# Ledger of designs, part 19: VH-VL binders against q9p5m9

Target 1, 257 residues: q9p5m9
Amino acid sequence: MAKVTGLPEFEDLHTKRKWMLNHMAAAFRMFGRNGYNEGTAGHVTVRDPIDENTFWINPLEVPFSLMKPSDLVHINSDGEIIGGSKMKYNTSGFAIHYEMHKVRPEVICVCHVHSIYGKAFSALGKPLDMLNTDCCVFYNNHGIYFDMDDVISMPEEGRRTAKGLADYKAVLVQNHGIMTVGTTVDEAAYLLSLMERSCQIQLLIDSATKVGERKHVHPTRAKAIRENADNPVGLYTAQQPNFLYEVACSNGELEII

## First folded at step 7 (VH-VL)

Design S12 (framework fv_danvilostomig_arm2)
Fold by ESMFold2-Fast, scan of step 7:
Structure S12 (fold): chain C 257 residues (1-257), chain A 122 residues (1-122), chain B 109 residues (1-109)
Amino acid sequence: as target 1 above (257 residues)
Amino acid sequence: EVQLVESGGGLVQPGGSLRLSCTASGFTFSNYAMSWVRQAPGKGLEYIGYIYSGGSTAYASWANGRFTISKDNTKNTVDLQMNSLRAEDTAVYYCARYGFYMEEGSYYFDYWGQGTLVTVSS
Amino acid sequence: ALVMTQSPSSLSASVGDRVTITCQASQSISDWLAWYQQKPGKVPKLLIYAASYLQSGVPSRFSGSGYGTDFTLTISSLQPEDVATYYCQQYEIPFSPYTFGGGTKVEIK
């Protein structure tokens, strides 16, 4: 029997790690089911609950839709594999994600994908408009990282991405895609799928401007919605239907802790 | 070819001490965590403890305080120091290589030594 | 303390038979489970890790499945060289003296 829970608490940090890795694998399955994969691009990093200077990341060769907790790679801050699976992972991706974790200790999870609508919208170089109530969690709560012509190192790109992310929950990386952060895997994963859907909706509305007038959510209402929706418990809870669906579809490979 | 060879086993009296050594070859020893596992005659496998490449150790609760694991990357050896030995410690002792890089509680053993017999008897 | 229980403790089968060995964890271990083969008088050898991944060089007649608390090792067509004791091992929860299963002795009749 599957059920929704509030933000769980664990006395045993090994049990917390198991919980985090199951939710991390489920997030990848949701991303794969929604077509957010592009070859070997896209990755999720999660700060380990036992050793907070170490991180979990996905291997290069495992499809998002088939991700298991045992496939995940445990690495230190230098990118050296210290546990989990010994599979090859995206070292450039880790270099970028590490910069977000380094400057914001409360960031437990960083999600990044090369999804269709996130890539498309990111090419416009502008912030998301508040065109529906669901996207208002991003109202003055997402950044933009403007790409450049120069070839730079991945750690430097990570530092610039972190600057674009600022203190927000999401950043649109120009010509690249979406990146979100959270205090849980579920929070970051939910925000990523919500941003992708928000980008899609805005592009659809922009294509239909001759049918009617574009009506924005009033700034006062958008602010009120953001203040209500931008909370760790609420965002965790919002992801639970997706998590439970992936558990149900996993043929026993994912579990509810 | 990966090889692990244990030595130092033998007969010891109850209350005595013994040091086992395991010599590794065929891989970059300094990159791997190592473990000790024992097997009493006619019985199953029993985990003792592990040591990371940097020297940090952890032990099964029953072994903690009596058994100590150490690693020497210059000699390619991992040792097990056994103290206050009892008749119940009679077993074949294996050294084994941790299949992952150094994760506490997240390991399997991809290569094993041939084992060395320790007999605790008077 | 986590307990790993294997069944049966021993079995006797004919060459060519399908052999199934089960392993149960007293609490969930996800797929953090390995299977080892120990032939009489020999060192244990890794067969399977992460419940279902076959170690390089292991014959394809060996397969593993399971998740959470219930795991299975299958030999699809038993061969004479497969006479051995098989052990499961959880590797998620540390410091448990019951990390290995009790073993299943496989013999040919």
Scores: ipSAE 0.000, ipTM 0.361, lowest interface PAE 22.0, mean pLDDT 85

Design S13 (framework fv_danvilostomig_arm2)
Fold by ESMFold2-Fast, scan of step 7:
Structure S13 (fold): chain C 257 residues (1-257), chain A 122 residues (1-122), chain B 109 residues (1-109)
Amino acid sequence: as target 1 above (257 residues)
Amino acid sequence: EVQLVESGGGLVQPGGSLRLSCTASGFTFSNYAMSWVRQAPGKGLEYIGYIYSGGSTAYASWANGRFTISKDNTKNTVDLQMNSLRAEDTAVYYCARYGFPYEDYSYYFDYWGQGTLVTVSS
Amino acid sequence: ALVMTQSPSSLSASVGDRVTITCQASEDIWSYLAWYQQKPGKVPKLLIYAASYLQSGVPSRFSGSGYGTDFTLTISSLQPEDVATYYCQQYEIPFSPYTFGGGTKVEIK
């Protein structure tokens, strides 16, 4: 009767914070290992469990692949550093992410990367086609933000991104990248890596147009898969193999709480 | 090294027109938004307008209708076309680059040209 | 229209003094504020962006702080080469030209 790790519950919120920060650092290590980094671009914000109007964010200059819980920066809603490593962070990135947290209180984590296939697919200005069963969690469950050829403030860009995200789990930001949201770090991180792979797979299929016709997942089946897979506990569990791998590779710098 | 070099300044009569040009080097010009800022002798900095990498423009309200900003990615230039010039347009005109390479919407100016003087007088 | 007000318009201080310049926005601009230094007869140079981030190559004696409507630029130990006019600039208002403050002239006594 083997059991998988379910969504943990914590009596002590300080312990919950420590759990969140280890999972957040592990998510960055996974992103770095998978080549999702692009210079200083890419941000993860996580709502603090003790003070829900404060957030944790990555520092500007720490490589994704070397991220430690101690590197993470704790900020209030005004963007002022109130704890953590107190390193410089991307204030523009926070302004954008904050708009998602502001309009959707259930969003605990927002992940955003400038990954290769997400950027490439986002330039097409169209939603993902359901070309495999794994991507069906995104069936009618991701938006598109059309990046107008325009100069606007970061809060306004955040508000427009939140509009494009709607009540979905992901948004393709035209010419920019991927953004996902979750009720846990693990959920948002899993969805981000799944979106990147889904973009890659569709681009590969589109490049192979000479060898056969595309076979889409039937809409009724895609809907059923999405309804089953869009589950916070299931999405958390799906990320655990990645989390455990990053802990094993961290040489003691990440902890299982 | 990043360089911005303005040219085209000089003496022009009231009511006249003048085109300033800014030549960029040392970076991938097509990826950056560009701006023009002016400074009258002994006065403060005054924002004129900007052009985003894709060609969208916005102007200070006082400049709208008289000044036009354009960008040529094949020549690595950003131009400022000035029409119906007045004595109050006498200033040093600066070309400036928006932001950091990895942040498309960075609205601060990280590099400035040396400026070119425009004098509007008889 | 959003107005940026700098104070003081000018100041004189001694080498080694702590100098503080303030910038007030008439509307909330979050942290979207930059500081520039313009030495006499020279082009402006970026010192600080996003209210508190020091530009690469700028001496550590310069620092910025503030959020919302009130911002400060501090020079912890004034040096002779810091004689300049300092400008703040907001870059928050969407679809509107971004606004400079009137400048603060810093001179050595």
Scores: ipSAE 0.000, ipTM 0.374, lowest interface PAE 20.0, mean pLDDT 86

Design S14 (framework fv_danvilostomig_arm2)
Fold by ESMFold2-Fast, scan of step 7:
Structure S14 (fold): chain C 257 residues (1-257), chain A 122 residues (1-122), chain B 109 residues (1-109)
Amino acid sequence: as target 1 above (257 residues)
Amino acid sequence: EVQLVESGGGLVQPGGSLRLSCTASGFTFSNYAMSWVRQAPGKGLEYIGYIYSGGSTAYASWANGRFTISKDNTKNTVDLQMNSLRAEDTAVYYCARYGFQWEGDSYYFDYWGQGTLVTVSS
Amino acid sequence: ALVMTQSPSSLSASVGDRVTITCQASQDIYEYLAWYQQKPGKVPKLLIYYASTLQSGVPSRFSGSGYGTDFTLTISSLQPEDVATYYCQQSYSTPPEYTFGGGTKVEIK
């Protein structure tokens, strides 16, 4: 595989920011292409490489499929707009995402969508079963955030979501959707789409139980697969075909840095 | 043919130590996990512990701290070191291979050694 | 903490009889259950793994069924050479702490 043997390195942090924003916009285009958008719901936040206490987020009214780097909004930890497009963004969504960034400094990107199969599976209130080798990166590596009866503040909901996420790469939010984290935009975006497909595949298998018995990946093998697959370079690399496809489809709006 | 041959069994006094060895042949030993299972006279099978192909180990709760499993891929051996032996440890000790390497997972003990008798008595 | 319970502890049947042995897990183990045969004075031999997959070389009169917590070993037509104690074993626990059932002794009347 050309150009994907490791994570990119940058001596100039302004170039690194440009790289991150192009990958962030590409992730939104992939999410839109795959139908993960639901009105104005769904957010990606990315920690800025120049000022690590500031973040980039999508504007409220730009469709995922049309996202470009210049549309992204730069905000500080208090949610104040300090740069970027300066369009309105979802302040409640940021309050939730911020709690993950706050307690886990290595989390550069948080992705969250209200996708069809993630929402459907989240209503079951249980972890993914290991029914194929690809989903095994989530073996004992995703949490569940259970629904609450209370009307609570968004920062408190963020803190509870962070507890559900624990030190894992993903959390299923009951009756709501999927959230994933990564050390790069690409890692979090790849895990998000893989979780959605894993939810879909399990629901399809459950609908066909009369024609065959469910066969699980053995826990020992699932653990070995997770230990090999859950790595930042491998997950970044897995997303590159999607990134390159979105660049090719962007009519010059996205750049390879 | 796959073969597992245990050795090192015998009479040992309470509180003593004993090391059992299992020699494997007929397969690529380094690719398989190995286990020790024992059987007291007139009793059922009892799992002791497991060693992954890579060398890390897992033990039954009752065996942890007293029994240690190791493997040597150059000699095709898996060993069981037994310490602080009690009369209740009197049993035939079996070496067993876990699963087929081709299947890439471990579901079952597909081959067993002949067993070696350990008697803990004064 | 995963306990395997077999029943009956012993049985006597005639040659040609259909014999069934049951095994119950204290928690869901999916399909990760194996059956072993141990003839008097001999080493255990694998009969069935993955709850229902017959090991190569094992006669077709042996079959396994079940999923989750309840499993059955069936001998469709008991033969004299089938006199043995049969054990179930869960292969689900990770890290590996695989437990055996107490055994079922099968004898001919």
Scores: ipSAE 0.000, ipTM 0.401, lowest interface PAE 18.2, mean pLDDT 87

Design S15 (framework fv_danvilostomig_arm2)
Fold by ESMFold2-Fast, scan of step 7:
Structure S15 (fold): chain C 257 residues (1-257), chain A 120 residues (1-120), chain B 109 residues (1-109)
Amino acid sequence: as target 1 above (257 residues)
Amino acid sequence: EVQLVESGGGLVQPGGSLRLSCTASGFTFSNYAMSWVRQAPGKGLEYIGYIYSGGSTAYASWANGRFTISKDNTKNTVDLQMNSLRAEDTAVYYCARYGFNRGEYYFDYWGQGTLVTVSS
Amino acid sequence: ALVMTQSPSSLSASVGDRVTITCQASQSIYDYLAWYQQKPGKVPKLLIYWASTLESGVPSRFSGSGYGTDFTLTISSLQPEDVATYYCQQYEIPFSPYTFGGGTKVEIK
C-alpha cells in the first residue's frame, strides 16, 4: 500500500499560516545548505493566508541556514511591520517582490537569490536551453528581465521584472540572479533550486561543447515534460524530500504540521 | 490568428529619414521580442535588430547608430526609425516575431513587408 | 564576423528528385540553425529549427541535419509547390551582421 502525498488541507487559517512559515523557514535552510546565500541579499516573500494583502519576509541579518519560523517578519502592502519577529528586513527587496504578488494573485510565494550559477548564466542574456529532462519544466516557461543603463526606482524595477516574468514560473534577471514563483512555498523553492542546477549544467555543457556535440531534448518531448511537470501538486511533492531533510536537521526548530 | 502588418514605407531621398511601424494582433504582444529583417530587390534576407519583451534592443553592427527599434505595448506596435538613408537601404522591410524570451531563437511569424525606396 | 555560406546559389531538378542544399558557418554555431522557405512574391516561412526539428505543418519530405559548421536541408521528393528560395539562419550570435545565408533558389526543370 502506498501513501498518497498531496497538498495539505487545514481546518483553520492559523494552522495554515504555521504550516506556511515552517515550510518558508525550511526553504531558507535548503538555500543556505546549497550555498545560495550572498551576504544579506536574497529574499522570499509569502502571501499571508489570513490577510491576503499582507506578506511574510526574511529578516536582514539571520543566516539562511539558521532560519526559524519565529524569525520571519510580517508586513503590510506599505512595508510596515505588523507582526512576527519585528526585525529589520530588506525594504527594496519587498518593493520588487510586491509587484509580482500585486499583478498575480495566485502567486503565494516569490523566491529570489544571488546564487553563483544563476548570476553567471544571467550575464549571458539568453534563455535556458533544454539540455536535460529535468530543466524542461522551464521550456517556454521562464522569461528574461534585461538590465538597462538608467537607474530606476525599486517599484519600477519590480514592475519591469513582473513583465519579464509574465505568466511564467521563473525569470532570469540579467547580471543579478534568478527569481521563481509558486502557489506554495515548496513549489517556488523547488523551482529556484532546479533553475540554479539547470544554469550550472548548461554552463558545464557549453564549456564542453568546444570539443563535443550538444544534444537538445526534442521540442515535442520538452513540451510534454513541461505539461506533465508544471503542476502545483507535483512541484509541491518534489520539494518534500528537501523539507523533511531540513526538519530532521533542525533539532526541533522546524515542525511538520 | 497571429498577424503582423507593416506600414510607413515609401520613397525617400538619400540622407533622409523614415519611420516604419508594425502592428501586431492575435497574441500577447508584451511577452515577445520583435525583430526587423530586410530584403533588397532580388537579394537575400538581412537581419537589422530586435527588441526584447523588456524593452532592451540588439542590432546588427552595420545598423547600430542609424536604425532604432522601439516598442509600444499599449498600441501593440514595433517601430523602426531609420536615419541617414542610403541607396543601399532600398529594400522590403519585414516585421517578425522572435521567440527569444521563450527559448525559441528563430522567427516564427513574419509580416507581409513594406517597401522602402531610397533614390533621388 | 560570422559568415553563413549557402551552396549552390541555384539549382534545377525534376519533380520527385532528391534535393540537397548546404549551409556552412565560418565558426561553430552548434545546432543554432533554422531554415526558411520563401516562395516567389511571398513572405518567408519557417521550415526547420535546431538544425533538424520540423516546424508544425511542414511536410515530412523536408529534413535538416548537421552540427557545428556544416548543415544540410534535404527535400526527399521535390514537388512543384517547393519552388522557392531557401535560407539558413544562425542564431548563436545575436549581434552578428550576417545571420542569414545568401539563399538557394530551387526551380523545376
Scores: ipSAE 0.011, ipTM 0.569, lowest interface PAE 9.2, mean pLDDT 87

Design S16 (framework fv_danvilostomig_arm2)
Fold by ESMFold2-Fast, scan of step 7:
Structure S16 (fold): chain C 257 residues (1-257), chain A 120 residues (1-120), chain B 109 residues (1-109)
Amino acid sequence: as target 1 above (257 residues)
Amino acid sequence: EVQLVESGGGLVQPGGSLRLSCTASGFTFSNYAMSWVRQAPGKGLEYIGYISSGGSTAYASWANGRFTISKDNTKNTVDLQMNSLRAEDTAVYYCARYGFEYGDYYFDYWGQGTLVTVSS
Amino acid sequence: ALVMTQSPSSLSASVGDRVTITCQASEDIWSYLAWYQQKPGKVPKLLIYYASTLQSGVPSRFSGSGYGTDFTLTISSLQPEDVATYYCQQYEIPFSPYTFGGGTKVEIK
């Protein structure tokens, strides 16, 4: 039973791949358990540790809550299946995610789901307000992609999403939802769930009409929290309780590497 | 010192097109979102549109479809392409930089402005 | 739609007077409000952001207050160089076409 406070290190890249795929499957199980799935929509892409120009993605027909490492599909940059499960996957979704990986090599994982509160908040066309300390990792650290009236290709939509994401950890995609990135699966997955909860909390606060005015986290404090919390090791560690819970619930289908 | 200098203004006929450019200096241009704001003679300030540090754009509804904002981090420029110009578009056009603090969406520096006149 | 309304549209006061300019938002904007000064024939300059935070280099006679929907810019002792049009700007919904108030023209008697 491995316990870490820092990022795991692997001498063998095949072991690192196995570790990544278990964490990727666990992230899907967490998303499914939290109700972040919407039919066949939503996808996670992960850059392969052995061949950095290839990616792992979820198949279309496997429920998030039942995802196994063996279900994941290995594809090249052209979207051709080169390994893993040979099930059909969302080729349009990959075209979009690929643009983030292409312009930012340090982005190992891109997470996107069609979750209720992320979709609802994204329709407002405004940044997230700093209404609690946990959301302050997103203070001046998330972008907005504005939906335009033109009909465009999926790669062009991906390029525009990448511009909205800029150098940040998250982007609100207008009328669509949330996308997050990370240097690990765990980082991106934690940020996605945190953004969804942050959207929910703001909408709940904004619906309270008789309690009183809302109080913002002071900008100086929000900045200090972001600078401390926007840390790959810390964000990885924050996801570990979720990972361990999904392993415990998996009936042996997920492994701690 | 932060400086923003607009160029490209002038006289244009109704239905014509014009491209404005804003050259930035004195700060790390690639890190900042930029905006264009206009002011008709004797009138108030009117927001045109936004471009993020990464190049994502958003426009006022009246400008959408006619005006396009672009950013070149190599040249330190932000441009405004204006099409299908009308007499009502006669104004001084400012480029402005978004601030870093308190939501980043106030304008901490403004350019000198460039006059665009659309003949009757 | 979120609309910013300034009052008065113009005012005339004497040197040394306290001048108050009001800006009202049609919806809650919390503290996401900035004030700008535009002298005749000049570019706008930022005076105040986050409703009450004074921009560096701005004289202390300028102050901002307010929260939610009602905001005030105060000039505690009007000086001749303060002749200008003053604009409020909301940035709660920063990409709104109705970002700026209509302006308040301040003149000396």
Scores: ipSAE 0.014, ipTM 0.621, lowest interface PAE 8.7, mean pLDDT 89

Design S17 (framework fv_danvilostomig_arm2)
Fold by ESMFold2-Fast, scan of step 7:
Structure S17 (fold): chain C 257 residues (1-257), chain A 123 residues (1-123), chain B 109 residues (1-109)
Amino acid sequence: as target 1 above (257 residues)
Amino acid sequence: EVQLVESGGGLVQPGGSLRLSCTASGFSLSSYYMSWVRQAPGKGLEYIGYIYYSGSTAYASWANGRFTISKDNTKNTVDLQMNSLRAEDTAVYYCARGYGFDYEWGTYYFDYWGQGTLVTVSS
Amino acid sequence: ALVMTQSPSSLSASVGDRVTITCQASQDIYEYLAWYQQKPGKVPKLLIYYASTLQSGVPSRFSGSGYGTDFTLTISSLQPEDVATYYCQQYNSYPPWYTFGGGTKVEIK
């Protein structure tokens, strides 16, 4: 019987890597289960705990919902495969994600998906309104990246996305979707699903404004909620129900470390 | 249609305080970044700081701690509170509307400027 | 620290001349550069943004170019009304520590 637990600590970095890869695979399964995938688009990168200048990324050939730790590809900062499954991966996606890891060493995980409501809301070119208490995690705490309608290199796209992300943990990428970062896979994955739900809820409210007035969460309350919720351990813990569910559904392919 | 009008400038003694106000018309402050920029007599433009849609502010390092930017969306005004003024703060102070296609969380250019208000710090 | 170096500091040219003003950033700022025109005794006016995009209402004789660290403002045929000081401004720094160039004063002979 699995129970929701807080952030673990590891003395052995090989055990930490195994823990990270299981949580990474679980995040993909959650994304796939929730329909956050679009063809081969969408990437998660995770900084390796043993060699912090190397990264793990998903292969192109494995559906999100079937992702196993053994499927994940280990690459260096130049994008060369140095371990893991050796399968083909999206080199352009890595070039973008690498820019976030490069400028912010505390960023362990970068999640990016082309989900329905994230894509839809990102096309509006505006920040989330504080229309429910859960989305207040993002109150003055998410970036916007406006696509300049020009063809640029992937590293340059990554640098611009990193600027849009600023010092926050989430960014709405115009006409693209959502990107989140975290000090753990679980933190980044939770923030991504929360952002997607927040986009969906706002679009529903925006479509129904003729029925009543939009009532915003008071700025003082929104600030208090953001300050209480914006903590890595709490965000990690919030993801655990999803992680445990994916482990239960994995038919032994995922394990709790 | 877009207009920015600064007020509150004048003569102030060293060590004194002064509050400048910028009244905006033709647009809503809830949709734009607003900044203050100054220009000493015969010198170039110098950035002071900004206020975002949400009320979040950022300041040039030299201004941080002495200058505070605030806004009132109902009155459609942006204020600059200046404390511990020095002779070096003598300048024309402009409010400017920030607009940018990219990164509303920190990057923008100034598409409209106010007429400026002169602040003279002298005994 | 990100420094904007503008040259020349001043120039005098004849009506109809091609005028070129240069702006150099100490770090890569991509295309996040604006140009402003300030006529004597007047407020600054936005001329160009994103290095090369003309603001609405700005005459076509003005053009901007450049990317990264090197930028140029060109006036293809100087007119009397172009007498002004021109400033470049980078807006790539975050948090927004925006930097202006020192200005270029353009006068007619």
Scores: ipSAE 0.000, ipTM 0.387, lowest interface PAE 18.5, mean pLDDT 85

Design S18 (framework fv_danvilostomig_arm2)
Fold by ESMFold2-Fast, scan of step 7:
Formats: sequence, structure tokens, C-alpha cells
Structure S18 (fold): chain C 257 residues (1-257), chain A 123 residues (1-123), chain B 109 residues (1-109)
Amino acid sequence: as target 1 above (257 residues)
Amino acid sequence: EVQLVESGGGLVQPGGSLRLSCTASGFSLSSYYMSWVRQAPGKGLEYIGYIYYSGSTAYASWANGRFTISKDNTKNTVDLQMNSLRAEDTAVYYCARGYGFDRYEGTYYFDYWGQGTLVTVSS
Amino acid sequence: ALVMTQSPSSLSASVGDRVTITCQASQSISDWLAWYQQKPGKVPKLLIYAASYLQSGVPSRFSGSGYGTDFTLTISSLQPEDVATYYCQQYNSYPPWYTFGGGTKVEIK
């Protein structure tokens, strides 16, 4: 099997695109396996390595758990389909994700899902508490988007979401869900699943605190953990077990590049 | 080291205005909540308001409309503009750095405090 | 409106005594509570945050506990340098956003 450590480098950008699309499809399969799907909601956008002003997005017609690289849709900044499968996609979702890509060129991937614990925690309007070491990558490294308006355009919602995300790796979208960003598909996908688990763990702890005291990770320790964990190579590496598992389960529909 | 130094305090007549300034060193204001807290002679601590890293502000209800907080990230200063001052506003005014979750309004404690500057509202 | 009530307002104890100060919130603030020490003529200093975590450089004789509405600051063995007024502060996002308790003055007999 492939080595799980180190960020791959590609001299041929077409090979890099193929690698990227396989990891993108694998991320969707992981999201579907974990029950992050909610109707046609949920989108991943990835900046193309050949034309950096164009993006890849999931089609509306394909379930997360069955996603193949060939299903993905290639669009320009105006949302026009320029390649890929050419299936219909969520234009509102792209309008929102595009605002993150637009203001932060280093953001290659934006992941957004309407997962159970992310939706539940987002309704509290509070940041995550540092209640275990794994969630500390989010210590002072996630934002909140508060939406008090009934009528806004999707680009305006995207701009407000980007403001809530700031320069961080994740944002809790009030009454909606979670969104993460990364310099690779793997980074953003890992962070999204970690955020979902962090929300779940905090809700479980909050329900049990009447029989025990809640203990936070010390802030200096949380800061040190975040500084160690919040790096592109480490976050890419953390996703590799999930990627390899989805490849193994894909019956040849995903490949290791 | 982190330091906060307040200036601009002094004697002011009732109904007058005064601007306090807090100079920060050892860190950048662009990454922290900054707050103003006051303490009347012989009394407890009373929260005034804060300014978020983005420049958004929030105030205690009693301060809203009379006090305004602003900052200059280039000069690394945070200011408190006080208007329509009353004898009851006589206090030592502290600037304080919010620490906890950076960039989350309302979810921080104060890890560093300035030395304070005295404002006396009297004839 | 969220109110923070400290008790007692003042106390006098002997060196070596165990001192307990309480803070009660009028509504739940989870563990979003800090404790500050203000020595006479000095600026406030952070002692404890998140109800129970000791700030770096603070002596281990200080400890905090509590969750929800009831919180306690304990000094296990009072020392002369502990003469100060102690304040609790909520920093949960319920308005008013940040509320201090009235303070507890600790003196030595």
C-alpha cells in the first residue's frame, strides 16, 4: 500500500488533478459512510491545480457514498460548467463556497455538511470547549457565523460566512452545520470529521456534567497542541487512513496515485 | 513581555468629554479582544465594553450611547471615548486583554491588565 | 439580567487557615468563570479561569471548582501575601456579556 506520511508532489498538473479528484471522491465516501448526508445538502469545492480560477464540485444526482472521480463537475468562477461529468450541481452552495476561495487563495478545498452533531452544536452559538486533546487543533482556530437576517442573497451569505471563518480552519454556521477549509482535500475532510466528532463529544460531556466535573485542556497545552497539529503535512497525513479505507472499499472505483 | 499602558485620565467637568488611550506592547491587537473595565474609589470592578479583532464593539447597557471603543492596529492602541460625563463616572479605568477563544464575542477572560488611569469628574 | 453574587463580602482569618469564597450566577454559565485577585493599590491579576484551571505562576494553594450556577474559590493555607479583594467574573455569552461579582475582601487576624 501507499505510505501514509508526507505531502505528495507532482510535476505534471494533470496527474495532480487526478490525485486530487480521487481524494475528493474518497472524502465524499467517508462523509456518506459516517451519515453526514442530508438530502442534496452538503458540498465540497476544490480549486483546480491547472486553472486556479476554476473549481470542482459534487453533482446533485450522486449519493456521497457512491461518488467517483468521474462524477465531479468542473466549473468556472461564474458557475458555468466547463468540464467533468457535466451533471447538475448546487449553484447556491458554490456561490457560498466561492467567497472563501476568493478571499483566501491558499484555500484549495472547502467542505460543508449538514451533519447531526454539527447542526446540533451550531444551534448553541458557542465555540468548542477544549475537552480532549484531538479537538485542540480548533483552539482559537474556528469561527462562528451568526445569521440574524431572513432575506439575503447566497453571495452575501458566502461573504458573511467567509468573515466568520476569518483566517481559521473551520466555522460553525448557526442553525446550519459546519464548514472547514484546507490546503488539500484531505486536510479539509479530516478537519470536518474531527469537528463533527468534537461537537458530539462536547454534547455528551455536557449531558453528563451533573455527575462529574468538566475538565478543560489547559490553554497553554491546547495552544501547543494546535501549533503542532495545525500544519498541512500533518493534517494530510491524518486523513490517509480514511482515504486508504475508502479506496479498499471502492471495488476499483478509486485509485491511489 | 505583554504590557498595557493607559493614558489620558485627569480632571473633567460634569457634561464634559475625555478620550483614554491604551498602548499595547508584546502582542498585536489584530488578534485579540480588548476591553475597558472601571473601578470607582472603594468599589468593585465594572465592565464597560469590548472591541473584537474585526473592529466590532459591544457595550454594557449603561455605557451604550455615551462610551465608544475604537482601535488602531498600526499604532497598536485602543481608545475609549467618553461623553456626557457624570460624577458617577469617577473611577480608575483599565484596559484589559481578552483571552480564551480569540475572535469569539463574549467568551473570554482577562489575562493581562494595564495599570489604570484615574478619571475624576468634578468641578 | 445575569447577576453574580459573591459571599461573604469580607472575611478575616488566621495564617494557615482554609478560606472559602463562593460565587453564584443567576443563570447557568457552564464553567465560563474566572477569579481575580486585587491586592491593595494594585491592578487585578488572573488566578483561575474555566472555573478550575490555575493560571501559570499562581501558587498551588489556590483552587477553584463549580459548574452551572455555583462556584467556589479555595485558599488551602492562607498566607500574609494573600490579603486582597477577590472577584469572580462570568464570560459566558449571556447578556450582560461579562459580569463581575461584588468582591470578597480577605484580611488576616
Scores: ipSAE 0.000, ipTM 0.390, lowest interface PAE 18.1, mean pLDDT 85

